# VHH binders against Probable cyclic pyranopterin monophosphate synthase (moaC), part 31

Target 1, 244 residues: Probable cyclic pyranopterin monophosphate synthase (moaC), of Pyrobaculum aerophilum (q8zyf8)
Amino acid sequence: MIVDISKKPDVFRYARASANADVKKCNTAVAAKAATVASRYLPFLHPLPLSATAWCKDGKFYVEGIAHWQTGVEMDVLFGVLVGLLGSGAVKIENLRVEIKQKQTTPPIIENVNTSEAPITREGDLVASAYGRMKVVNLDIVKNPVEKGHPIYAAQTAAALNAKRLCELLGGPCPSVQHFKIEIITSDSVEVRTFIKARDITPAPEALFSAGVALLTIWDMIKKYEKDENGQYPYTYISELHLD
Below, E stands for the ipSAE of ESMFold2; O stands for the ipSAE of OpenDDE; V2 stands for 0.75 times the mean of E and O plus 0.25 times the DockQ between their complexes.

## First folded at step 17 (VHH; framework vhh_gocatamig_d2)

Design ah6 (from ag5 with Y50W; at its last look DockQ between E and O 0.94; V2 from the best seeds 0.84)
Fold by OpenDDE, look of step 18:
Structure ah6 (fold): chain B 244 residues (1-244), chain A 117 residues (1-117)
Amino acid sequence: as target 1 above (244 residues)
Amino acid sequence: EVQLVESGGGLVQPGGSLTLSCAASGFTFSSYDLAWYRQAPGKKRELVAWINSGGNIVYMKSVKGRFTISRDNAKNSVYLQMNSLRAEDTAVYYCAAEYGEDFIDYWGQGTLVTVSS
């Protein structure tokens, strides 16, 4: 279910997300663009007119977004960070989180950062595996159906669908996926393992992307219950996402 | 004017029971998710139970099996039945209302629950 926001007034929304990654060149253009179309890839996000920007600083990748709309943009910018880092050739992402989420009656000010596009190179094996871990406050909620559905099943489906769609965001050819497998475990955290076999080009980015999408899908589905009294997510974050 | 008014708090012995009520006014109650939060001394405010506009319920692990959240749209009220109360349940309990999963829109002033022998 896409949550009903039809009776909410338009309000200025702002959010910033970040992650740590070791990349030589940051593909900030891809990040900003991805944030604006996040609703096409994350099942339960509302489409909205988002303006986004991205930058790298001191080993961190940032995405900011603003909108004058009926709902928040924190998931959109999280998605932007994920895709931006993948587009930058990241093989390991750490501490993907929402820095701040705001609503206000005046237009928010975001940094006017010039975005750059980095060339995407695909090198590697035709088989790839990825691992992701997400820390949550209420792990028990992940194990049961919520208003949007069952988080695990939704995440599995979202991951499978998105494993074939990363090329739409990054450009270039799409791997011909021959096999896709995902496992989601709820122990002390939410853990995701993905496996992809492709016919023609390395699906390594897709392995990471699908794992990340799975985690973000779960996050979106439980975010009502994960946010603090101020609407923030101080204790919910993707701690690790990497190729095996 | 929007109002959420909690009632039912008080002193209770361990193992006892209390029922909290929250009466709402000034907004379309049936369209909102409702929740109970609590804040113990020196701790952050935490979610206790959530009931969506569609009736889907979520409990925190610490209260699951002991607490029951319910709503009555005709009375514009939400309730929290608390059984088997423990010392660690001592807190100010807040009623909350949310529409659109963004921010909590409205908060009550809270009602104190003290569990002590």
Scores: ipSAE 0.911, ipTM 0.958, lowest interface PAE 0.6, mean pLDDT 95
Fold by ESMFold2, look of step 17:
Structure ah6 (fold): chain B 244 residues (1-244), chain A 117 residues (1-117)
Amino acid sequence: as target 1 above (244 residues)
Amino acid sequence: EVQLVESGGGLVQPGGSLTLSCAASGFTFSSYDLAWYRQAPGKKRELVAWINSGGNIVYMKSVKGRFTISRDNAKNSVYLQMNSLRAEDTAVYYCAAEYGEDFIDYWGQGTLVTVSS
């Protein structure tokens, strides 16, 4: 389900997300754009009028966003970081996390920077696998239905759909997916492994994207139970996301 | 004026039982998710159990099987039945209410539960 927020007042919602990655040139334009359309890809997000900016510094990629709206924007900016890094050619991403989320009665300060584009290239085999791991406080809730549905089954479905949709965000030709598999394991963390075969065009970015979408879908479905008393996520983050 | 008022805390021996109640006023109770949090001395406040407006329940691992959360929308009340209490359950217990999914909207003042011999 998409949670009922119809009675929530509009206030300023702010969030900043980041991740570590070693990329040559940052595609911050793709990141900012992706954040504004995240609800089209993560199935339980509410649409909202997000303003987003993105930047890179010292091996970290940042997205921040604001909306004057009824719900928070942390999942939208997390999605922006994921897509921005894939659009920047990242093959290994670490510590994708919410740095802060806030609600305020006055407009928050947001960075005023011009975005930049990077060329998007595809290198790799026509068979690709990716691995992702997410740290959570309450692992047991992932194994059972919650108000939004079953986190594992929803993530598997969202990943399969999204394996075909990354090129909408990055541009360029889309791989023709011939086979997709996903495995989600709940051990001491949530672990995801994706496998994709495609013809003609490597699906390596899609393997990463679908793994990331699976983890973000789970995060969104359990975030009510993960946040601390101040609404922050000090112990919930995607620690690793990389090609095999 | 929104109020969440916890009651039922006290001193209990290990293995004992205790029922916490939280009476709510000033908002449309049936539309809100309700939760119990606890804060042990020197520790951060942590979720104990959650019950959404539709009745879906989530328990934290440390209390699953021992604690039961319930709500009575007719009485605007949420309860926590605590059985098989252990020393590590000693904490101030807070009820909380949230509409939507972004931030806890309302907190109670807390009720102390002490589990000791």
Scores: ipSAE 0.702, ipTM 0.888, lowest interface PAE 1.7, mean pLDDT 92
ESMFold2 (binder alone), look of step 17: mean pLDDT 87; pTM 0.878
OpenDDE, look of step 17: ipSAE 0.903; ipTM 0.954
ESMFold2, look of step 18: ipSAE 0.692; ipTM 0.884
ESMFold2 (binder alone), look of step 18: mean pLDDT 87; pTM 0.876

## First folded at step 18 (VHH; from ah4 with Y50W; framework vhh_gocatamig_d2)

Design ai1 (at its last look DockQ between E and O 0.91; V2 from the best seeds 0.84)
Fold by ESMFold2, look of step 18:
Structure ai1 (fold): chain B 244 residues (1-244), chain A 117 residues (1-117)
Amino acid sequence: as target 1 above (244 residues)
Amino acid sequence: EVQLVESGGGLVQPGGSLTLSCAASGFTFSSYDLAWYRQAPGKKRELVAWINEGGNIVYMKSVKGRFTISRDNAKNSVYLQMNSLRAEDTAVYYCAAEYGEDFIDYWGQGTLVTVSS
């Protein structure tokens, strides 16, 4: 389900997310754009009128966003970081997390940063696999249905759909997917492995994207139970996401 | 003025039982999710149990099967029935209310539960 927010008042919602990755050029334009349309890709997000910006500094990629709206924007900016790094050519992403989430009565000030756009480079084999790991506080909850449905089943479905949709966000040619598999394991963390075959161009970005989407879908479905008393996520984050 | 008032805490021996209550006022209780959190001395506040407006329930693994959360919308109250208490359950217990999913909107003041041999 998409949680009922119909009676929540409009206030300014702000969030900033980040991840570590070593990329040559940061595609901050695609990151900001992806954040604004995240609800079209993550199935339980509310659509909202997000303003977003992105930047890189000291080996980290950042997205921040604001909306004057009824719900928070942390999942939207996390999605922006994921897509922005994939659009920047990242093959290894670490510590994808919410740095801060706030609501406030006055408009927040978004930093005045430049945005840049770069075409995606697709190099690699026609078979790709990726691994992702997410740390969570309440691991047992992931194994069972919650109000939004079963986190693992929903994540598998969202990943499969999104494996075919990354090029909508990045542009350029789309791989013709011939096979997709996903496995989600709940060990000491939530672990995901994706495998994808394509006919024509490497699906390596799609392997990473679908793994990231699976983890973000789980996060979104359990976030009520993950946030601390101040609404923050100090212990919930995607610790690693990389090609095999 | 919103209030959440916990009661029912106290000293209990291991293996014993307590029922915590939280009386709410100042908001449309039936529209909100309700939860119990606890905080042991020197530790972080942690979720114990969550019950949404429609009765969907989530428990922490450490309390599942021993604790039962329930709500009574006619009395604007949420309860935590705690059975088979252990020393590790010693904490201040807080009730909480949330509409939507972004932030806990309201917290109670807490009630102390001490489980001691």
Scores: ipSAE 0.728, ipTM 0.895, lowest interface PAE 1.4, mean pLDDT 92
Fold by OpenDDE, look of step 18:
Structure ai1 (fold): chain B 244 residues (1-244), chain A 117 residues (1-117)
Amino acid sequence: as target 1 above (244 residues)
Amino acid sequence: EVQLVESGGGLVQPGGSLTLSCAASGFTFSSYDLAWYRQAPGKKRELVAWINEGGNIVYMKSVKGRFTISRDNAKNSVYLQMNSLRAEDTAVYYCAAEYGEDFIDYWGQGTLVTVSS
């Protein structure tokens, strides 16, 4: 279910997300673009006109976004960070989180940062595996159906679908996926493990992407209950996402 | 004017029961999700229970099986039945209303629940 926002007035929305990653060149253009189309990849996001920018500083990758709309943009910018880092050749992502989420009556000011593109190279094996971990406040909520559906099943489906779509965001050829499997475990955190076999080119980015999408899907589905009294997410974050 | 007014708080012994009520006015009640939050002294405010417009319910693990959230749209009210109360349930309990999963739109003033022998 896409939550009803039809009766909410347009207000100015702002959000910033970040993650730690070791990349040589940051693909900030891909990040900003990805944030604007996040609703096409995350099942329950509302499409909205988003303006986004991205930058790298001191080992952190940032995406911020603004909109004058009926809902927040925090999931959109999280998605932007994920895709931006993948587009930058990241094989390990840490501490992917929402820095700040705001609504206000005046237009927010975002820095006009020049975005740059980095060449995307695909090198590696035709099989790839990825692992992701997400810390949540209410783990028990993940194990049961919520308003948007069952988080685990939705995440599995979203991951499978998105395993074939990363090339739409990064450009270049798409791996011909021959096999995809995903495992989601709820222990002391939400853990996701993905495996992809491709016919022609390495699906390593897709393994990471699908795992990340699974976690973000779950996050989106439970965010209503995970946010603090100020609408923020101080204790919900993707702690790690990496290739095995 | 939007109002959420909690009632029913008080002093209760461990193992006791209380029912909190929240009466709402000034907005389209039936369109909103409703929730109970609580804030213990020196701690952050935390979600206790959530009920959406369709009646779907979510509980915090610590209160599952003991607390029951319900709503009455005809009375513009939300309730929290609290059974088997524990000392750790001591807190100010707040009624909250949300539309559109972004921010809590409206908060009550809170009602104090003290569980002590």
Scores: ipSAE 0.907, ipTM 0.956, lowest interface PAE 0.6, mean pLDDT 95
ESMFold2 (binder alone), look of step 18: mean pLDDT 87; pTM 0.877

